# Designs tried in a protein design chat: VH-VL binders against Apical endosomal glycoprotein (Mamdc4). Part 5

Target 1, 160 residues: Apical endosomal glycoprotein (Mamdc4), of Rattus norvegicus (Rat) (q63191r268to427)
Amino acid sequence: SHHMATDFETGLGPWTQLEGWTRNFSAGSMVSPAWPHRDHSRNSAYGFFLVSVAKPGTTAVLYSPEFQGSVSYNCSFTFYYYLHGSEANQFQLFVQAQGLNTTQPPVLLRSRHGELGTAWVRDRVNIQSAHPFRILLAGETGPGGFVGLDDLIMSNHCIL
Key: E = the ipSAE of ESMFold2; O = the ipSAE of OpenDDE; V2 = 0.75 times the mean of E and O plus 0.25 times the DockQ between their complexes.

## First folded at step 1 (VH-VL)

Design d4 (framework fv_bebtelovimab; at its last look DockQ between E and O 0.66; V2 from the best seeds 0.00; counts 0 for: pae E 5.2 > 2)
Fold by ESMFold2, look of step 2:
Structure d4 (fold): chain C 160 residues (1-160), chain A 120 residues (1-120), chain B 109 residues (1-109)
Amino acid sequence: as target 1 above (160 residues)
Amino acid sequence: QITLKESGPTLVKPTQTLTLTCTFSGFSLSTYGVGVGWLRQPPGKALEWLALIYWDDDKRYSPSLKSRLTISKDTSKNQVVLKMTNIDPVDTATYYCAHRGYSLYYFDYWGQGTLVTVSS
Amino acid sequence: QSALTQPASVSGSPGQSITISCTATSSDVGGYNYVSWYQQHPGKAPKLMIFDVSNRPSGISNRFSGSKSGNTASLTISGLQAEDEADYYCSSYTSSSTVFGGGTKLTVL
């Protein structure tokens, strides 16, 4: 079993994006009071994180590699997220079963909406699945806001 | 301070292609979330949004005019260009370019506008 | 085809408060909960007065306030002054476009 942690300092690691997430850092050329002043992993203006693209009608989507089913153990996923600058920010975490004859719809495990201040917020979900699965992270940035991700950590019970 | 200025012809003939340039300062179109839009206002009529280009070259067009519009940017020159094909007298209007800040859904800074008259 | 409906005109006397309405006529105006208002004096470019329903940009008088109830946003101008005489436009967005109301001419009597 392997511990998987992604701090985005050198890329997306094992995560794949479909659209909308951008790897960036606080001291970049971006100009906004809502922009994170520091990342979480390094507590630095030059540490990297993911931020969602802020456009009307755009949902940022990021997904994990496929994990084996974990009926006997809790696969634990810890993550840090940032919702600031808009009451319309939305972040959702889904789990989607894999390896079935018909594509299964994702199951919502976390939904966060609105304004959470200037700090990175920690959350944790436990996943049990009889089938192989992926984690999907969806962000939708409201006007003037930012939705961010950093430090995506899978426990050693999450088996690739 | 953010400033924008429209430039282009003031008089055009029907069927020509109108080319308008927005030259701006005080921001970069390489900045995450930033966009520049084009709008117009016929004399005595309401404002009408035409097009928008984002820092990542994503482009949005008014659905009713999409087939006639092309928006492009030159980030190194701080310019955004709008082309409108097959100009008609109903296209007579004051044309504005405007800034949309990062993660904003409204236009916070506007150029002074340029009047384009289409001969009949 | 109007996605945002405003009255054609409103009027008020100096010192009074007036309200300009902006009603979404279609549910496909996504994010209507995030409405902006622009003031335009004759011969001048529009100026942002209110964003995100009720927020004022720096330098905008607190005489201007915004609100929303259901599908109708409102711009309220208190303590009317002669310089408030102008056209006022509401605006919002869909997933692919920006939409504007038809405008309201405010006359200060």
Scores: ipSAE 0.071, ipTM 0.645, lowest interface PAE 5.2, mean pLDDT 83
Fold by ESMFold2-Fast, scan of step 1:
Structure d4 (fold): chain C 160 residues (1-160), chain A 120 residues (1-120), chain B 109 residues (1-109)
Amino acid sequence: as target 1 above (160 residues)
Amino acid sequence: QITLKESGPTLVKPTQTLTLTCTFSGFSLSTYGVGVGWLRQPPGKALEWLALIYWDDDKRYSPSLKSRLTISKDTSKNQVVLKMTNIDPVDTATYYCAHRGYSLYYFDYWGQGTLVTVSS
Amino acid sequence: QSALTQPASVSGSPGQSITISCTATSSDVGGYNYVSWYQQHPGKAPKLMIFDVSNRPSGISNRFSGSKSGNTASLTISGLQAEDEADYYCSSYTSSSTVFGGGTKLTVL
């Protein structure tokens, strides 16, 4: 009945990054027409979301906390994404498993690209891993574009 | 309207440090997604990109020249400064600063350019 | 030499069409997708004519058009006019830098 939900209204919560994703809101910036009019969690121009920085050739990567292995395929991750304003926009979701002293290569579970309209889009993935794992969310913004994330929800079967 | 203007010395001696200032109007370098770059063109030669600074102070440099270049900004003065160390006669060129708009991969507005001659 | 190759010169008469090519070197697999074209009159700063292969900035005549096939981008100028006489540079963004072609001198006869 409990889940890990992050709406970015007060920070990144348990999610981490080196750089590239920024918290922002629609009313607070001199933004392009590619930006959403409002966030997903509050449906407000003052509600926060994450945006991938609009720098050529740069990919922003966001990391989940490490979860314990899930062999029942009942750990699910639900999220909302927004891709608008450029055919070169790209978003990818990876799962990366951890061994005792080894980190496995990330495995791609979702790939979205280009112009996907002017609405936040819901997506969901189910994760099965015999080893501890984390989720990686990668965004790359094309010229004049916007790549964003909001409302990241891990089900109660995803064990920290 | 976006405008940029380069300023600095027109004659520099070999081994000195060249300092150029770009003063702009019509935009702020605190605006999300915006950048300002420096480019040069030796007489009769092609354009060459030198450096770029973004609104968040992220800096990019030409790989061949990065050891000699420093780019910085003063957002309150609407200025971007380029410094090039150990100047040489082959650095004689017209130097331009240029605007890069939100998430653009090109330069949409350019300064008039300033000719810098390097001679003893 | 530039990573982008342009012919040194091209010429045409008023009313004709000309095309200027810009080719990525063959040692790099794949082509440049973020191609821009700049016009430069003697003693003046470059002016953006085309961006992202085929897009025109507001105020640029539709006589100027851009295209790309394989590793070669092209700028086509139709209905040549005397004021088109200038140097033309192609440019592209790579993952590590912005690169420019060697430039093409257009002479309007």
Scores: ipSAE 0.350, ipTM 0.768, lowest interface PAE 2.8, mean pLDDT 87
Fold by OpenDDE, look of step 2:
Structure d4 (fold): chain C 160 residues (1-160), chain A 120 residues (1-120), chain B 109 residues (1-109)
Amino acid sequence: as target 1 above (160 residues)
Amino acid sequence: QITLKESGPTLVKPTQTLTLTCTFSGFSLSTYGVGVGWLRQPPGKALEWLALIYWDDDKRYSPSLKSRLTISKDTSKNQVVLKMTNIDPVDTATYYCAHRGYSLYYFDYWGQGTLVTVSS
Amino acid sequence: QSALTQPASVSGSPGQSITISCTATSSDVGGYNYVSWYQQHPGKAPKLMIFDVSNRPSGISNRFSGSKSGNTASLTISGLQAEDEADYYCSSYTSSSTVFGGGTKLTVL
């Protein structure tokens, strides 16, 4: 593989720093009508994904490993998310750059709210940073809702 | 069907510790997303939330009463216990336990409540 | 002093429509659709009537409806019936607490 891709089928991969997310699948785990019937990577009831387990009013945050961009090419991050069952569902993507001696505040690059249906939604962001950076994926589950992540893909121009 | 029932002393003396037990059926605290909470209502007054315990043993308390409250669960017995220390006559109220489902913030099923009177 | 403010009492005649308001006093209360309503008859436990501002649980009469405008949520009861006489509480949730209004006594004349 020429890029870093995590489909959560065998584990968390490099996405091991997490608060309020858990790895799960559909079959035997569905506890809400908003729960996806299939994952995205395998389109299977037994395929794995991340689900927000943050309590109401609390935000789940997933941290990427530290990436470095290329001089010639910008980094791109492709991901799939699932927002269903509540208009109060929220998903946000932040980029946080590391300066020489200080960490910069996270910068919001993507924000999604509400009910998006019974489908995994594809999104892609371009990341331009002169410094090493991390990606923060934040989820807040609305009442009766579901917030999930699958297939996190970083372009091959971004290195660990 | 979901049912909850409160049990414990109905008369408590000041400074004592109140222990109430919620016994429920129709659901399990091993189920992902489930929570059980305690609330109270003084006679003729408004409802007040006290505490909440989730399936993963995460516990939440009323900010004003946190220092006096301890909530715990026994999943195998389908029970949740609330302890309140340093009881005072102002704590006289009907105490309720209630169910909270997956990703919900409200209480959809309630026990009948138990009146606890604090008197010397 | 309560995080949610309700009128102490409202009244109406059978067949009329009445509205009970619930106003948040803090910006942290009543965020988005975190509003529920409970009905309580004397000597009975509260019963969930409305959640998410305007949704009814199964078995709840369509005479009960909810709405929200700004920091004020409203419970509307149409076609008022004698059995509707009860106390009504609004409720909301924050990351740190579940809060209730002071309650509204509904009298059916």
Scores: ipSAE 0.331, ipTM 0.797, lowest interface PAE 2.0, mean pLDDT 92
ESMFold2 (binder alone), look of step 2: mean pLDDT 90; pTM 0.924

Design d5 (from d1 with heavy chain R100S Y103D F104I G105L S106T; framework fv_bebtelovimab)
Fold by ESMFold2-Fast, scan of step 1:
Structure d5 (fold): chain C 160 residues (1-160), chain A 122 residues (1-122), chain B 109 residues (1-109)
Amino acid sequence: as target 1 above (160 residues)
Amino acid sequence: QITLKESGPTLVKPTQTLTLTCTFSGFSLSTSGVGVGWLRQPPGKALEWLALIYWDDDKRYSPSLKSRLTISKDTSKNQVVLKMTNIDPVDTATYYCAHSRYDILTGYFDYWGQGTLVTVSS
Amino acid sequence: QSALTQPASVSGSPGQSITISCTATSSDVGGYNYVSWYQQHPGKAPKLMIFDVSNRPSGISNRFSGSKSGNTASLTISGLQAEDEADYYCSSYTSSSTVFGGGTKLTVL
C-alpha cells in the first residue's frame, strides 16, 4: 500500500480512542481565539480536526492500528498539531510495542507544551520497533487553550 | 429571547427564483460564533439542510443544491435572505430559518422560526 | 442511502420507556460527537431536545436522554407521556453537509 493518511473529514478512519478527542471544525469558534480558523487538511472553516476536550484529571489518548515490527527507520509518521492559548497545553506522542505475552509500557518520542503560535505545525517521527507497535497521541488542553491534531500520515513503509 | 420569522411568497411557478427572508431578534449576526441557517421539509418527508451564513459572511451550502442557492445577510436589518433558482415542484416544502452558535452549540440549531410553506405549482 | 437511518415508527404506553435508534450508514457519521435530536409536533417547527449525543438544552425534561454506541445513536424517552407523541429526527455532520435521519413517528397508545 502507498501510505495510510487520515484527515478526519469523514471520521477517525483506522484510529481509535476511549474518550477525550472530539472531531470539530472552526466556523463557530471565533469567540475562542485559541482555536484555529481553518483545519489543515482542507484549509476550511468546515474542515474537521481533532481537539482535546478530556475531563479534568484525564488525558485524551488516540490510538493507531497495530503495525508490524520493523528495524528500519523507513517507517515514518507525519502529523500536524496546533497548540495555542494556554501555557498549560500539552501534547505527547508515544510508541507502544506489543510483546508476545505482554503489552509493553509506552515510550515517549515527542513532547510539546504551551503556546506554539497560530499555525498548524508539521512534525515527523521515524519508528523502529522489533515488535508490532501502535502510536499513542495524548493531549491535554489548558484553560482557554486549544490542543489539536490533523492530517496523520503513516509512510508506505509502515506495514499493517 | 431569540426569535426568527420567515417571509416570502407562498406560491411560486416552476423555473422562477424563490426568495425567502428571515427576520430575527434577540441576537446580532455581527456577534462572533453566530450563524443563521436555512432548512426545509417537504410534506411528509425528512428535514433537509440548505445553507448557512456566519457572522463573518462565511457561507456554506448543501453540496447537491449549491449551484441553485445564494445566502446573504443584512446585519443592520437583522435579516438573512435565501435565493433558490430554477424552482421545481419537488421544491415544495415548509422552509425554516434557524439560529446556530457553533462555539457552544456545536453544529446544531437551537431556535427555529415558525416555518413558511412554499408550494410550487405546475 | 441516506446517511442516517431511523425506524419509521415506534409506539409505547404511558409510563413506559421507548428508544429510537439512528444508525449511520457511513462510519464517519457514527464517530461524530455532534448527534442532535429534534422533536416535531404536527404543524410546528422542530424543537432541539438533545445535542452532542447526550446533552440536554435548558428546559428539556430529564426523561429524554441520548447515547451513542459505535455507529448508532439512541434517544430514550422514559415515563412516556401523551405529549411526547411527535416525530423525532436525528442529525449529524459530514465534512460537507448537515444530514438528517428520515424521522420516527412516536405514537403514545
Scores: ipSAE 0.005, ipTM 0.485, lowest interface PAE 15.5, mean pLDDT 82

Design d6 (framework fv_bebtelovimab)
Fold by ESMFold2-Fast, scan of step 1:
Structure d6 (fold): chain C 160 residues (1-160), chain A 121 residues (1-121), chain B 109 residues (1-109)
Amino acid sequence: as target 1 above (160 residues)
Amino acid sequence: QITLKESGPTLVKPTQTLTLTCTFSGFSLSTSGVGVGWLRQPPGKALEWLALIYWDDDKRYSPSLKSRLTISKDTSKNQVVLKMTNIDPVDTATYYCAHTYRFGELYFDYWGQGTLVTVSS
Amino acid sequence: QSALTQPASVSGSPGQSITISCTATSSDVGGYNYVSWYQQHPGKAPKLMIFDVSNRPSGISNRFSGSKSGNTASLTISGLQAEDEADYYCSSYTSSSTVFGGGTKLTVL
């Protein structure tokens, strides 16, 4: 029954990655004009967020822990993203269910690209899966741009 | 090309803690979707799943044995360790470690040769 | 009381086909295609033969096929050969646990 929230202030929590996403803050030593002035969770220049630092043309991928399936309740995933400073910015959200061949592509639920303004944007997806699943968050930052994430919130219907 | 091998004591006394190590090659436990599980089979009996650890340190345990089991990994050494406390003669079995590649405990595609652990005084 | 029920034994003659059943006692198994089958020769580790009901790993003969109807999964072995004589175990994900059937001894007459 407990929801799972991750604000990146002390680490990645239960989320995992190989490379490409990094924790950072606005008052850090090397930021571009495309970066937000504050994080979303703390509304502070010293609050942490995730930023995609993958080379232009490569993709950073963040993985959720595995959640159980349910036919009775949807699992709601709320997150905040920031895309600014380059038309080549890309963000995609995928869901990959167990019981599928792992060589099959994950299912795309959300796609955003380019410049979406100078504010953290709230988004929400509902996942109704009879099968256990994971969420994949993919980011690619264009030249001079910023692609970031903060405040990843899984509802209490998302069961570990 | 994926290989796993179990190691540990072959004879354990009741009430002791059994520690088994799985050493593997041909894959990395840092790869998304990869996991390593432990299973056992008492002589002449069915297979029983014990525990599983994923690339992201997510751990799963058999509900009936959860209080006795601890699974851990050392990704840099290509090792997964299983500890079982308060060992009893009924725990006498061949213990296997095995590879899985999914976001869950769906199947085990490569197995170690197994190590027989006998529990007796 | 196993969550998955298999016959204790089955037999066939060389060249014939045999089928081994695996019946779930839990309805949640019917909601997922997480049935796998393992072959075990005496003194050896199990070998994965079928996963996700009907999929074969690379290198597994097409003489082995899997299917499911309702709460019963089946492993069918066609063109039976002496080397097929072994114990066969079904497995499924029934909740947050992996469970195994009791095993079926296949005898090639």
Scores: ipSAE 0.000, ipTM 0.469, lowest interface PAE 16.5, mean pLDDT 82

Design d7 (from d1 with heavy chain R101L Y102W Y103F F104G G105E S106L G107S; framework fv_bebtelovimab)
Fold by ESMFold2-Fast, scan of step 1:
Structure d7 (fold): chain C 160 residues (1-160), chain A 122 residues (1-122), chain B 109 residues (1-109)
Amino acid sequence: as target 1 above (160 residues)
Amino acid sequence: QITLKESGPTLVKPTQTLTLTCTFSGFSLSTSGVGVGWLRQPPGKALEWLALIYWDDDKRYSPSLKSRLTISKDTSKNQVVLKMTNIDPVDTATYYCAHRLWFGELSYFDYWGQGTLVTVSS
Amino acid sequence: QSALTQPASVSGSPGQSITISCTATSSDVGGYNYVSWYQQHPGKAPKLMIFDVSNRPSGISNRFSGSKSGNTASLTISGLQAEDEADYYCSSYTSSSTVFGGGTKLTVL
């Protein structure tokens, strides 16, 4: 296939971060009741996902590679998220465009907060940008909560 | 296009309550990551942040002025209101409202109103 | 003093480069490590020039650049022009507050 898929089983793939998102699995340590019992990609307690462990008042941010701009095609991004165990959980998806020698402010495309149940939730966004762009995935886990990501899938119209 | 405009009295007396309204267009204060703040600048002095309200009604106040300040929003009217009690001549300043973008530790004011001069005299 | 310290004034001639510093005096302010720069002409509202240390908003000349080393952020203006004469403010935030520096008056000789 001509798409970029990242399941976190062996690393972050082409995604980058400074800190705050941690690769983990359900059986890997002393997990709270808020954690999923299985990942999404393998449906296994030993399958990996990302969890936000940024300190209170700060946000973990995951960056996509830079994609080419296009006036003809929409880049379709599909992902799975898990928000449980705290009303203070937050997840946001931003797109940040690169102009000529300038980085534009991030533009918010999705926002989720609080308690969304005990299942991995699928979401999809279509991105059209004439300029090169990155996707930013931001997570803040509330006390006793869980904010997680798995299976990040970019369509074949998301050109590197 | 994002625009903001301050309105309120231009002359107030000491001990009164100052009420300022910020009316905006080009964005919604129900959008996650968006806030509106109030700042002031006394003539010839530095900028000072006063208060900030976010899309989720989270409110932040300057610690030195917190007891005197109330910020509120009316999302349906595209308005943010600041009230400052017990006004004093030292509060004479140009008051600005500004669009705030918040994204984790990335947060800044990107669009500002033109400002409104409030003179406090006895 | 303010938590962010700027020189009161700087000056330069057209075509030169100048640098304005912004130094955090508190570990809390320095710990957030995110600095914005604003330009203000007399009688006008501030204009965002740099955000997140080194990023330029759309429409801001590449003559303006930002950097940070340790507790000191810097705004550099290259190819200085008469219209750059203005006050410049740095800003950062703590857990409870948004903080501005004292401002620097740039004079273009």
Scores: ipSAE 0.000, ipTM 0.503, lowest interface PAE 13.8, mean pLDDT 83

Design d8 (framework fv_bebtelovimab)
Fold by ESMFold2-Fast, scan of step 1:
Structure d8 (fold): chain C 160 residues (1-160), chain A 123 residues (1-123), chain B 109 residues (1-109)
Amino acid sequence: as target 1 above (160 residues)
Amino acid sequence: QITLKESGPTLVKPTQTLTLTCTFSGFSLSTSGVGVGWLRQPPGKALEWLALIYWDDDKRYSPSLKSRLTISKDTSKNQVVLKMTNIDPVDTATYYCAHSYYDSSGYDYFDYWGQGTLVTVSS
Amino acid sequence: QSALTQPASVSGSPGQSITISCTATSSDVGGYNYVSWYQQHPGKAPKLMIFDVSNRPSGISNRFSGSKSGNTASLTISGLQAEDEADYYCSSYTSSSTVFGGGTKLTVL
C-alpha cells in the first residue's frame, strides 16, 4: 500500500503549478499581520507552507498528479488551509476527470472564502471517479489577506 | 495500555460554563497522528461528536456547537480540557473523551474511550 | 433526521447471523471507506468494532465483519452470542464533522 503526503518542507513533491503558489515560511520572509506565525506540518516559524501570491485579479492553481479511477473505492484527500486578513480571500478545490481523449471540465468540491480565523483548518474530501483524475487547488488572496495550504495527504486508496 | 478518564462537575446550572477534563495514560499527545476527542450521549439518545484536538494543536469542532466550545491540551500533564459555555438542560448527557489516531490513510477513528461522566443540567 | 440511518432494532438467535445497515441520507456525508462501528453495552462506554468499513481492531472477534454496497455500509455478526446483545452505532464523516447513526438495538433471543 502507498499513500502520498506533501508537507512542502523540501519542495512541491509531485504537485505542479504554472505560477501563483509560493513556498514560504513566517520567519524567513516579510510577513503581514494576516500571515500565520507557524506552518502546520512542523508548527514552526521556519516550517514551509504554500501561500497564494497570484497577480492582482488572477488565481493561483496547484495540480495534483493524475490518479487512477475506481468504481469501488473513494480516494480521500486531507489538507490544511489558512484564510485570514481579508473578506475577499478565496480557496476552491476542484476535481478534473480525464475522459477518453478529452479532459472534462473541473468540478467544484469545496469552496471557502473570506476571514476564517487564525488557525490552520483541516478539511477532507472523498473523491469517487471512475476515470483518471487530478485535484486542482485554487487560491485567490484579497487585499491584505493570506490564503495558504499545508500538509496535503492522499489516502492509500488514491492510486497513482 | 491506553486509558482515559473524564472528570468535572456532575451537576451544573443553566447559563454556567461546563469544564470537563480528560486525563489519560499510555500515550503522548505529542505523538504524530494522535488526537483526543470529546463526545456526548444524552440519556437514551445517540452519540454526538463535540470536538477533537490533535498532537499538533489542530482543533476541530462540531459546527452546530462551535460557538460554545473550546478544546485545549496540556501535553505535560496528559490532559485535554473541554469548555462549553451557556449550558442548558438539553446538554444533560454522559460526556466521553476518546483517543483517536490519524494515520497515513488520511482518516481517524476513536479506538479507546473513557468510562464517561454524567453531567446533569438543572436549576 | 440523522445523516446516517440505522434500523432501530434487530434480533436473532444464538448461532445465527444478523446484519445491521447504515445508510447515508445526505450528499455531504463522506466516503464509505471511512465507516466505523461501535458496540455499547448498557451503562458502558462504546467500543470500536470496525473501522475503515471492514477493518477489525486487534482483539475483536472475526465474527464481526464490515462491508459496503452503494451508499449503505453493513455490520454483520456471525455465530451470534448472548454477549453480543448491545446497541450498535455507525459513524462516518462530512466535510466539517464526524457524524453518528441513530443506533441499533440488537436483541439476542
Scores: ipSAE 0.000, ipTM 0.491, lowest interface PAE 16.2, mean pLDDT 83

Design d9 (framework fv_bebtelovimab)
Fold by ESMFold2-Fast, scan of step 1:
Structure d9 (fold): chain C 160 residues (1-160), chain A 119 residues (1-119), chain B 109 residues (1-109)
Amino acid sequence: as target 1 above (160 residues)
Amino acid sequence: QITLKESGPTLVKPTQTLTLTCTFSGFSLSTYGVGVGWLRQPPGKALEWLALIYWDDDKRYSPSLKSRLTISKDTSKNQVVLKMTNIDPVDTATYYCAHEGYDWYFDYWGQGTLVTVSS
Amino acid sequence: QSALTQPASVSGSPGQSITISCTATSSDVGGYNYVSWYQQHPGKAPKLMIFDVSNRPSGISNRFSGSKSGNTASLTISGLQAEDEADYYCSSYTSSSTVFGGGTKLTVL
């Protein structure tokens, strides 16, 4: 029905950032062996994903558009991530609510670190917010590592 | 064929500011993940890391020297510049610039330039 | 006063194997898989020999190998040759900085 899905094949869609996340693909590049051999959305070496190029001590942050608050329904967010090649890899998911004339501090909902194998991992969070909110996806890549994202899917209860 | 070359004065006086330029070829400092660092080695002593600048203008400095160091880049000229203020005879060293790829080790180095601090 | 401790010197004869150690506090090498080794001949710039403990760059002889146990990383050179005579430096990452060992002078007898 009325869900929002982003596969990064043609851009960031409604997601935004200042810096640190870049779109890339596996084939045709001399990249590290920690990179996936294929993306998740196309299962192809020519399919695009996001990779964090943030260095130690800095973090790449990707922002969703602002969603409406609701006390009746959970907005569910499904995403795929890849963490391989370094114990220093980090990925965090935050929800940040917009209060009256103030931006609330981000609330951490997921934290993943280090080496999680050679497959795209599916995860899902349910978000309940009475106020408008955004999702923040933060990544930091360790030496020789890879931290990536693909297929960001917001349920039909996530209203823009 | 990544190459880097350091340039600057070979003799400087105490209290002056040392300015060194790294000119490189074979890569672009607009490529994501790429950085250029500066290191030094006093005669007969160990290597010491000084500073690093990344493609996105993010800068890192040795904690012990941060107050004296400024690193900057000119991507269109393929240059990275290091400035060190208030130089002292203990700053006498061979200064190197080096390429840092996605995974932070230095895989290509300039030949080095010896800087002597003397009055 | 480096955070990484190396022996000042090591020696061997042609054809033999030698090992150079690099020992750090638990906050430096013992907690990380980010050890690099550099070879430096007199009057020349350092050359990367090993990265991430045990990986070799293209063009580096398989006579050079790296390993780590606890808080000590090791560089092993097998089948020693005269041209291996050089200074060897280990390096690791701490927080947001890079540190180097004091260096080891390898003499091939």
Scores: ipSAE 0.006, ipTM 0.496, lowest interface PAE 15.6, mean pLDDT 83

